# Designs tried in a protein design chat: VH-VL binders against q8ixk2r445to577. Part 267

Target 1, 133 residues: q8ixk2r445to577
Amino acid sequence: FFGMLQNKGLTDYCFDYNPPDENQIVGHQVILYLCHGMGQNQFFEYTSQKEIRYNTHQPEGCIAVEAGMDTLIMHLCEETAPENQKFILQEDGSLFHEQSKKCVQAARKESSDSFVPLLRDCTNSDHQKWFFK

## First folded at step 14 (VH-VL)

Design s72 (framework fv_cosibelimab)
Fold by ESMFold2-Fast, scan of step 14:
Structure s72 (fold): chain C 133 residues (1-133), chain A 120 residues (1-120), chain B 112 residues (1-112)
Amino acid sequence: as target 1 above (133 residues)
Amino acid sequence: EVQLVQSGAEVKKPGSSVKVSCKASGGTFSRWAISWVRQAPGQGLEWMGVIIPYFGTANYAQKFQGRVTITADESTSTAYMELSSLRSEDTAVYYCAKSRYYGRYAFDYWGQGTLVTVSS
Amino acid sequence: NFMLTQPHSVSESPGKTVTISCTRSSGSIAYHYVQWYQQRPGSAPTTVIYEDNQRPSGVPDRFSGSIDSSSNSASLTISGLKTEDEADYYCQSYDSSNKHWVFGGGTKLTVL
């Protein structure tokens, strides 16, 4: 699968990667932003290694969650995907992070009207259901 | 640094088409969003459409759908806007404008503008 | 499906402060970022404010932007007004339903 990774519950929002520097695409938090439908910084690929890849820049980025954290951050992709970069896209649309045993949920950023994807206990909420468009 | 350089002024007859170019330099052209904006004499800015060169995807304002085609040539870092079935009300300065990403970022660089005059 | 409405013209004397409004006709002004562009006669527009209230490098701190959800409007404020600030000013925001940019009608600023 590839495309804009859109939330079922927060229906206008897509995974979005907006690093401050075009020449440094790793180390920043993945956010949710209103879907623009044109690819670019909202274009992701789900791979056979269970990675969520950001392919529009070189080198390619892979979404990861660091141990003990709940935020999704951009790391460099590796030849063999490390466990912190593996997500299972399930048939119901949930995005399960194997290492933490948690699901990616669309959530409001603390003290803000902005939204981000965060790891949360898995539920049947539409805010935890994702699809490629 | 980023620079957008547009083709020169055009004078066209009603019913013809015009193709304006916008050559980019100083950055990663293929990864940008290139929009086209026009301004009739004494009037405001009107957004026409956008292209993302990397994907070859374009999107157009409803008013121009069916008459405008925006394309890009990554090998020459050049975006094009072609407007067909020209009418006198299409007389305007046509600008290309770059944004980092579509739908969020401001137009941080603009071309110098191309005057297209539609007259008999 | 929305319009951005600006006053046609504003005027103020040098050294004073002027505010230009940009009102969204439907949907929240805060739903997407608002940009502001300055256009002098015979020139292409340039950005003076992006993402509601940010200034590009080289734009003096006399320029500021704000959002007022209660009036459903964005504002561009120029303090310490100078003659070189005379220009047309345009607000811009994104229409997510149509995937289009929308410009305000523009405001002519005259510095007397």
Scores: ipSAE 0.568, ipTM 0.862, lowest interface PAE 1.9, mean pLDDT 91

Design s73 (framework fv_cosibelimab)
Fold by ESMFold2-Fast, scan of step 14:
Structure s73 (fold): chain C 133 residues (1-133), chain A 120 residues (1-120), chain B 112 residues (1-112)
Amino acid sequence: as target 1 above (133 residues)
Amino acid sequence: EVQLVQSGAEVKKPGSSVKVSCKASGGTFSRWAISWVRQAPGQGLEWMGVIIPYFGTANYAQKFQGRVTITADESTSTAYMELSSLRSEDTAVYYCAKSRYYGREAFDYWGQGTLVTVSS
Amino acid sequence: NFMLTQPHSVSESPGKTVTISCTRSSGSIAYHYVQWYQQRPGSAPTTVIYEDNQRPSGVPDRFSGSIDSSSNSASLTISGLKTEDEADYYCQSYDSSNKHWVFGGGTKLTVL
């Protein structure tokens, strides 16, 4: 299962990974940007291990949330997915981060006009609902 | 480091087609977005379309839909732009241009341009 | 669909400052990045400003970009004008609805 991961509430925005150096892709925050429909830096794969993988650039990355944080950061994928890299994509479109018991929500980034996915208490908001296109 | 080298000038008859090549070196060609932009004599820049080679995805400006086809050969790091049903108004310099991320990033490298002349 | 409108030409003396505008006909200029390209005669364009106001390596700080949401315009400002700045300048922005790029009509800068 793969494609552009789009938000139901923020309807024109997709998961996007735009590291400033395409040869050093891990360690940066995942953002939301206008969906272009072309794959590339908006192409993600949801795996049987509940990972959200990014492999447009090398090395392959897996989205993670560090303990006590609410931002989604690109980490290296591991042979066995650690708990901080596991997300349950539910039938209603929510992305539930098992380790924190929180849901991924489309939100405005502090001090900017940009948008990012953040962990928030789970609600039934369309800003917490995602689908692959 | 990155370089885009285009094929040479072409002279074509109305109604024919032309295929221009753009060979990339110095980076990860397959992961880039390669756009084609034309410029008629004394006129401005006009975007024609784009391809992302690894994904095989292409998109075209409405004006050129049905006449333009953009393709890529990952094994040779070469993008192609084919324009059919040529008219005299298609006389222009055709450029390929690279960007890292489609829809956001500037065209950071351009080919040298290919002059296509359409005359009877 | 939208247009990006630039003045056809601007001129100014060496050492002075010039500003080139780029006005978007519909939709917000502020929510889509604007790039600026310089094209000297016989050459391919080169980027002088990207993402509204960023300069590529090698572009002098005399070049700056800005966005004015109230006029729905982007501007390229060149201070301390030099004769080598004489060129055509094009703005560019993205049409997210059609998923394609749009160029402005271009501005010929003459330095006399």
Scores: ipSAE 0.598, ipTM 0.876, lowest interface PAE 1.9, mean pLDDT 91

Design s74 (framework fv_cosibelimab)
Fold by ESMFold2-Fast, scan of step 14:
Structure s74 (fold): chain C 133 residues (1-133), chain A 120 residues (1-120), chain B 112 residues (1-112)
Amino acid sequence: as target 1 above (133 residues)
Amino acid sequence: EVQLVQSGAEVKKPGSSVKVSCKASGGTFSRWAISWVRQAPGQGLEWMGVIIPYFGTANYAQKFQGRVTITADESTSTAYMELSSLRSEDTAVYYCAKSRYYGRHAFDYWGQGTLVTVSS
Amino acid sequence: NFMLTQPHSVSESPGKTVTISCTRSSGSIAYHYVQWYQQRPGSAPTTVIYEDNQRPSGVPDRFSGSIDSSSNSASLTISGLKTEDEADYYCQSYDSSNKHWVFGGGTKLTVL
């Protein structure tokens, strides 16, 4: 699967990666932003290795969650995907992060009107359901 | 040192087509969004469409859908805008403009503009 | 679909302050960032404000941008007016429903 990764509950919002320097892919938080439908920074690939890749540039970025954290951070992809970069896209649309046993949820960023994907306990909420467009 | 350089002025007859080029330098052309904007004499700016060179995908303003085609050649870092079935009302200066990410970032660099005159 | 409405013209004396409004007809003006472009006769537009209130390198600090949710408008304010500021000014914002950029109608600034 590949395309814009859109939220079922927060229907106008897509996974979005907007680092300050377009030539420096790693180190920043993945956000949610209004879907533009044109690819670029909202284009992700779900791989057979259970990675969510940002591959419009070289080197390719892979979404990861560090131990004890709930934010999704862009890391460098590795030859063998580490456990913190593995997400199971389930049939119901949930994105299950294997290492933490939590699901990716669309959430409001503290004290702002902006939105981000965060790890939360798995529920049947539409805010935890994602699909490629 | 990003620069966008457009092709020269054109005079066309009604019913014909025009293809304007926009050559980019000084950055990563494939990663950009390249928009086309026109301005009729004495009038305001009107957005026509966009292309993302890496994906080869284009999107057009509803008014131009069906007669505008925007393409890109990554090997020459050049974007093209072709407008068909020309009318006198299409007389305008046509600009290409670069933005980082489509739908969010400003047009930070503009081409110099290409005057297209449609007359008999 | 929405429109961005600007006054057709504004004028002010050198050294004074002028404000140009950009009003969104439907949906919140805060829905997407607003950009401002300056265009002198015979020239391509250049950016004077991006992302509501940011200035590009080389744009003097007498140029500022703001958002007013109560009037559903963005504003470009130019203080200490100089004759070189005489130009057309355009606001721009994004229509996420249609995946389109929208320009305001433009404002002619005269410095007399």
Scores: ipSAE 0.517, ipTM 0.854, lowest interface PAE 2.3, mean pLDDT 91

Design s75 (framework fv_cosibelimab)
Fold by ESMFold2-Fast, scan of step 14:
Structure s75 (fold): chain C 133 residues (1-133), chain A 120 residues (1-120), chain B 112 residues (1-112)
Amino acid sequence: as target 1 above (133 residues)
Amino acid sequence: EVQLVQSGAEVKKPGSSVKVSCKASGGTFSRWAISWVRQAPGQGLEWMGVIIPYFGTANYAQKFQGRVTITADESTSTAYMELSSLRSEDTAVYYCAKSRYYGRSPFDYWGQGTLVTVSS
Amino acid sequence: NFMLTQPHSVSESPGKTVTISCTRSSGSIAYHYVQWYQQRPGSAPTTVIYEDNQRPSGVPDRFSGSIDSSSNSASLTISGLKTEDEADYYCQSYDSSNKHWVFGGGTKLTVL
């Protein structure tokens, strides 16, 4: 799968990577933003190794969740995907983070009007359902 | 630093086509969104369309669909806008403009503009 | 689709403050970011405000932007007016349903 990774519950929002500097693409939080439908910073690839890759800028990034955290951060992709970069896209649209046993949920960012994907206990909420457009 | 340099002014006959170029330098051309905007004499800015070169994805304002084609050549960092079936109402300055993120970012760099005059 | 409506012209004396509005005809003005461009005669436009209220490097702090959801409008405010501020000003916002940018009709600012 590849394309714009859109939320079923927040139907207007897509995974979005907005690094401040196009020459420094790692270390920043993945956000949700209104889907523009044109690829670019909203284009992600789900790989057979269970990675969510971002390659609009170089070098390629892979979404990861660091131990004890709930935010999705862009890391450099590794030759062998580490456990913190593995997500299972399930039949129901849930995006399951194997290492933490939690699901990716569309959530409001603290103290702002912005939305971000966060790890939460798995539920059957539409806010935890994702699809490629 | 980023620069967008456009081709020179053109005078065209009604019914013909024009193809304007926009050569980019100083950044990651393929990852940008390159829009085309026109401005008729004494009139406002009118968005025509966009291309994101890396994806080959283009989109056009409905007014221009069927008449405008926007393309990009990544090897030369050049975007093109071709407008067909020209009429006198198409007399305008045509600008290319880049944005970092389509749908969000401003047009932070503009070409100098290309005057296209459609006259018999 | 929607339109962005601006006054055709505004005028004010040097040193005073002027505000230019940009009203969205359909859908919330706050739904997508609003950009503001300045265009002087014979020149390409330049950005004076982006993402509602951010100022590019090199733009004086006399320029500011705001959003008013109650009137469904964005505003560009220029304080301490200088003669060099004479220009056409355009707002711009994004139409996600059509994947299009939309420009306002433009406002001619005269500094008397």
Scores: ipSAE 0.508, ipTM 0.855, lowest interface PAE 2.4, mean pLDDT 91

Design s76 (framework fv_cosibelimab)
Fold by ESMFold2-Fast, scan of step 14:
Structure s76 (fold): chain C 133 residues (1-133), chain A 120 residues (1-120), chain B 112 residues (1-112)
Amino acid sequence: as target 1 above (133 residues)
Amino acid sequence: EVQLVQSGAEVKKPGSSVKVSCKASGGTFSRWAISWVRQAPGQGLEWMGVIIPYFGTANYAQKFQGRVTITADESTSTAYMELSSLRSEDTAVYYCAKSRYYGRSGFDYWGQGTLVTVSS
Amino acid sequence: NFMLTQPHSVSESPGKTVTISCTRSSGSIAYHYVQWYQQRPGSAPTTVIYEDNQRPSGVPDRFSGSIDSSSNSASLTISGLKTEDEADYYCQSYDSSNKHWVFGGGTKLTVL
């Protein structure tokens, strides 16, 4: 699967990665932004290794969650995907983070009108359901 | 450093076409969004369209749909804007402009502009 | 489809402060970033404010941007006006429905 990773509950929003320096793609939080349909910073690939890759740049970035955190951060992809970079995309659209045993949810960023994907306890909410477009 | 260099001024007859080029340097051209913006004498800025070279995706303002074509050649890091069926009202300075992230980041670098004059 | 409305012209004396507004006709001004571009005669535009209130390197801190959700507008404020600030100023924001950029009509700033 590849394309724009869109939320079922927050219907016009897609995974989006917009680091301040386009030549330094690691260390920043993945956000949600209005889907533009043009690829680029909203284009992700879900791999057979259960990675969510940001591959419009070389070297490729892989979404990860640091121990004890609930935010999705961009890391460099590794030859063998580490556990913190593995997400199971379920048939119902849930993105299950194996290491933490939590699900990715579209959520409002504190004290802001912006949205971000966060790890939360798994529920049947449409805000935890994702699909490639 | 990022630089956008446009082709030189052109004088065209009504009914003809013009193709303006914008050569990029100093970064990862293929991954940028390159927009075209025009400005008629004494008038404001008008967005015409955009291309994202790596994806080959383009989008155009409704006013120019059917008359404008934006293309990119990744091997030469050059974007092109072709406007057909020219009218005297198309006399304007045409700019290319780079944005980092389409729909979110604004224009961080502009070309110097290309004057296109349409007259008989 | 929306439009961004700016005053056609503003004028002020050197050393004073001027504010240029940019009002969005539909949709929230706060949900999309606003940029401000400065264009001097015979030159290409340059960015003075991006992402609502950020300054590019080299732009003096006399330039600031703000968003007012209650009036659905963005503002560019220039303090300590200098003669070199005389230019046309354009706001810009994004149309998510049509997936394209929209410019305001522009404001001519005259420094007397």
Scores: ipSAE 0.456, ipTM 0.834, lowest interface PAE 2.6, mean pLDDT 90

Design s77 (framework fv_cosibelimab)
Fold by ESMFold2-Fast, scan of step 14:
Structure s77 (fold): chain C 133 residues (1-133), chain A 120 residues (1-120), chain B 112 residues (1-112)
Amino acid sequence: as target 1 above (133 residues)
Amino acid sequence: EVQLVQSGAEVKKPGSSVKVSCKASGGTFSRWAISWVRQAPGQGLEWMGVIIPYFGTANYAQKFQGRVTITADESTSTAYMELSSLRSEDTAVYYCAKSRYYGRSVFDYWGQGTLVTVSS
Amino acid sequence: NFMLTQPHSVSESPGKTVTISCTRSSGSIAYHYVQWYQQRPGSAPTTVIYEDNQRPSGVPDRFSGSIDSSSNSASLTISGLKTEDEADYYCQSYDSSNKHWVFGGGTKLTVL
């Protein structure tokens, strides 16, 4: 699958990556932003290795969650995907982060009107359901 | 650094079409969003549409739907804006402008502008 | 669908401060970044403020931007006004419903 990774519950929002320096795409948090359908910063690829890749720019980025954290951060992709970069896209649309045993949820960023994807205990919430468009 | 250079002025008759080019240098053209903005004499800026060269995706302002086509040639780092069925009110300076990311980033570099005059 | 409304013109003497407003007709001005462009006669626009209140390299700190939710407006403030500041100023924001950019109508700044 590839395309804009959209949330079922927060229906107008897509995974978005807009790092401060367009030439340095590693190390910042992945956000949610209103879907524009044009690709670019909202284009992601789900690979057979269970990675969520941001490959529009070089070097290629892969979404990761560090141990003990709940935020999705852009890291460099590796030849063999490390466990912290593996997400299982399940039949119901949930993105299950195998290493932490948690699901990616669309959530409001603390003290703001901004939204971000965060790891949360898995539920039946539509805010944890994702699809490529 | 980054530079956008547009084609020269055009004089067109009503009912014809015009195609303006915008050649980019200095940077990664295919990754950018290239918008087209026009300005009629003594009037304000009006957004017409955008192309994202790497994806080949384009989007247009409702007012220009069906009359404007924006394309890009990644091999020459050139974006094009073609406006058909020209009317006198289409007389304007047409600008191309670069932004980093569509829907969010500022138009940080602009072409010098191309004057298109539509008259009988 | 929304429009961004700016005053048609503002005038002030050298050394003084001017503020140009940009009011959004529907939806919050804070939903998306506001950019500000300066255009001198015969020239393409150049950026003076981006992402609400950031200044590009080379733009002096006497230019500043702000958002006021109570009036649903963005403002461009130019202090220590100089004759070379005389230009048209445009605000810009994004319309997520239509997936397109919207420009304000522009403000002509006259310095004496």
Scores: ipSAE 0.522, ipTM 0.858, lowest interface PAE 2.2, mean pLDDT 91

Design s78 (framework fv_cosibelimab)
Fold by ESMFold2-Fast, scan of step 14:
Structure s78 (fold): chain C 133 residues (1-133), chain A 120 residues (1-120), chain B 112 residues (1-112)
Amino acid sequence: as target 1 above (133 residues)
Amino acid sequence: EVQLVQSGAEVKKPGSSVKVSCKASGGTFSRWAISWVRQAPGQGLEWMGVIIPYFGTANYAQKFQGRVTITADESTSTAYMELSSLRSEDTAVYYCAKSRYYGRSYFDYWGQGTLVTVSS
Amino acid sequence: NFMLTQPHSVSESPGKTVTISCTRSSGSIAYHYVQWYQQRPGSAPTTVIYEDNQRPSGVPDRFSGSIDSSSNSASLTISGLKTEDEADYYCQSYDSSNKHWVFGGGTKLTVL
């Protein structure tokens, strides 16, 4: 699967990665932003190794969650995907983070009008359902 | 340092087409969003469309759909805007403009503009 | 499908403050970033405000941007007016439904 990763509940919003320096793709939080349908910073690939890759840049970035955290951050992809970079895209549209046993949910960022994907306990909420457009 | 350099002024007859170029330097052309904006004499700015060269994806303002085609050549870092079936009301200065992220980022660099005059 | 409406012209004396409005006809002005561009005759536009209220490097702090949700408008405020501020000013925002950028009609600022 590849394309714009859109939320079923927050219907106008897609995974988005907008690092401040175009030559520095590591270390920033993945956000949700209005889907523009043009690829670019909203284009992600779900791989057979359970990675969510940001492959617009070289070297490629892979979405990761550090131990004890609930935010999705961009790391460099590795030859063998580490556990913190593995997500199971389930048949019902949920993105299950294997290492933490939690699901990716569209959520409002603290004290702002911005939205971000966060790890939360798995529910049957449409805010935890994702699809490639 | 980013620069966008456009092709020179053109005079065209009604019913013909024009293809304006925008050559980029000083950055990662393929990953930018390149928009085209026109301005008729004494009038405001009008967005025509955009291309993201790396993806080959383009989108056009409804008014120009069917008449405008925006393309890019990554090997020469050049974007093109072709407007067909020209009418006198297409007389305008045509600008290319770069944004980092489509739908969010502002137009941080602009070409110098290309005057296209449509007259009989 | 929305329009951004600006006054056609505004004028003010040197040293005074002027505010240019940009009103969105449909959808909330606050949900999408607003940019402001300055254009002098014979020149390409240049950015004076981006992402509602941010200034690019080199733009003096006399320029500021704001959003007013109650009037569904964005505003560009220029204090301490100087003659070099004479220009056309355009607001810009995004139409998420059509995936398009939209410009306001432009405001001619005269300083005299």
Scores: ipSAE 0.570, ipTM 0.867, lowest interface PAE 2.0, mean pLDDT 91

Design s79 (framework fv_cosibelimab)
Fold by ESMFold2-Fast, scan of step 14:
Structure s79 (fold): chain C 133 residues (1-133), chain A 120 residues (1-120), chain B 112 residues (1-112)
Amino acid sequence: as target 1 above (133 residues)
Amino acid sequence: EVQLVQSGAEVKKPGSSVKVSCKASGGTFSRWAISWVRQAPGQGLEWMGVIIPYFGTANYAQKFQGRVTITADESTSTAYMELSSLRSEDTAVYYCAKSRYYGRSALDYWGQGTLVTVSS
Amino acid sequence: NFMLTQPHSVSESPGKTVTISCTRSSGSIAYHYVQWYQQRPGSAPTTVIYEDNQRPSGVPDRFSGSIDSSSNSASLTISGLKTEDEADYYCQSYDSSNKHWVFGGGTKLTVL
């Protein structure tokens, strides 16, 4: 699967990566932003290794969650995917983070009108359902 | 240092087509969004469309749908805008401009503009 | 579909402050970023404000941008006016429904 990764509950929003420097793709939080439908910084690939890859830049980035954290951060992809970079995209659209046993949810960023994907306890909420477009 | 350099002025007859080029340098052309914006004499800026070269995806303003085609050649870092079925009302300066993120970022670098004159 | 409405022209003497408004006809002005461009005669536009209120490197701090949700408008404010500020100014924002950029009609600033 590849494309814009869109939320079923927050229907106008897609995974988005907007690092301050075009030449540095690591270390920043993945956000949610209005879907523009044209790829670019909203284009992601779900791989057979259970990675969510950011293919707009080289080298490719892989979404990761640090132990004990709930934010999705961009890291460099590894030759062997580490546990913190593995997500199971389930038939119902849930993105299950194996290491933490939590699901990716569209959530409002504290003290702002911005949205971000965060790890939360798994529920049947549409805010935890994702699809490629 | 990002630069966008456009092709030279054109004089065209009504009913013909014109293809303007925009060559980029100094950055990651494939990863940008390249928009085309026109300005008729004494008038304001009018957005025509955009292309994301890496994906080959283009989108056009409704009034130009069916008459405009925007393409990109990543190997030469060049974007093109072709406008067909030209009318005298299409006389304008045509600009290419880049933005970092489509729908969010400003058009931060502009080409010098290409004057297209449509006359009998 | 929406329009961004600007005054056709504004004028002010050197040293004073001028404000140019940009009003969105439908949808919230605050939902999408507003950019401001300056176009001097014979030149391509250049960015003076991006993402509502940010200044590019090299743009003096007498240029500022703001958003007023109550009037559904954005404003460009230029203080300490100089003759070099004489130009056309355009606001721009995004139409997510059509995936289009939309420009305001432009404002001619005369400094006399």
Scores: ipSAE 0.440, ipTM 0.829, lowest interface PAE 2.7, mean pLDDT 90

Design s8 (framework fv_cosibelimab)
Fold by ESMFold2-Fast, scan of step 14:
Structure s8 (fold): chain C 133 residues (1-133), chain A 120 residues (1-120), chain B 112 residues (1-112)
Amino acid sequence: as target 1 above (133 residues)
Amino acid sequence: EVQLVQSGAEVKKPGSSVKVSCKASGGTFKRWAISWVRQAPGQGLEWMGVIIPYFGTANYAQKFQGRVTITADESTSTAYMELSSLRSEDTAVYYCAKSRYYGRSAFDYWGQGTLVTVSS
Amino acid sequence: NFMLTQPHSVSESPGKTVTISCTRSSGSIAYHYVQWYQQRPGSAPTTVIYEDNQRPSGVPDRFSGSIDSSSNSASLTISGLKTEDEADYYCQSYDSSNKHWVFGGGTKLTVL
């Protein structure tokens, strides 16, 4: 699947990658931002290796969660996806991070009105349901 | 570092078309969003449309839909804006402007502007 | 479709503070970032504030931006006014329904 990865609960919000420096595209947190529909920094690919790839740069980035953390970080993709880069997209739209046993949830950042995807205990909340548009 | 250089001024007749170029340097052209903005004499800024060079995908303001075409050539890092069926009301300075992230980022670099005069 | 409404002109003396408003006609001003541009005659615009309240390198801290949800407006505030601040100022925000940028009508700032 390719496209903008949109949240069912936050209906206007998409996965968004906005690294501070255009010359350094890995190592930063993935955020949620209002869907603009033009691809670019909101265009992702879900692969047969269960990766979520950032397609608008070479080399491609892959979303990962570091051990003990709950934030989604952009890493370089590897020939064989490591476990921290694998997300199982379920039929109901949930994104299950198997290594941590948690689901990706759209969440408000504590000290601001911005939103980010975070790992949380799995629920049937629409904030944990995602689809490609 | 980043620079946008536009083609020179043009004088056109009503009913003709004009194609303005915007050559980018100093960065990663194909990953940017390039917008076109015009300004009629003594008037404000008016957004015309955008292209994302990586996809070749363009989107246009409703007012210009059907008359404007925005394209990009990655091999020369150049964006183009073509406006057809010109009217005297199209007399304006036309700017290209770069933003890092469409829908979010400011226009951080602008071309110098191209004056297009439409007269009989 | 929405409009961003700015006053046509504002004037203030050197050393004083001026505030330019930008009011959104429909939808919340807070849903999308607001940018502010400065334009002098014969020149392309330059950014003075981006993403509501951020200042580009080289823009003095006399320039600040804010959002007021109660009036559905963004504001550009310039303190310690200098003659070189005289220019047209434009706000800009995004229309997610149409995937369009929208500019305010512009405000002419006179410093006398």
Scores: ipSAE 0.523, ipTM 0.858, lowest interface PAE 2.1, mean pLDDT 91

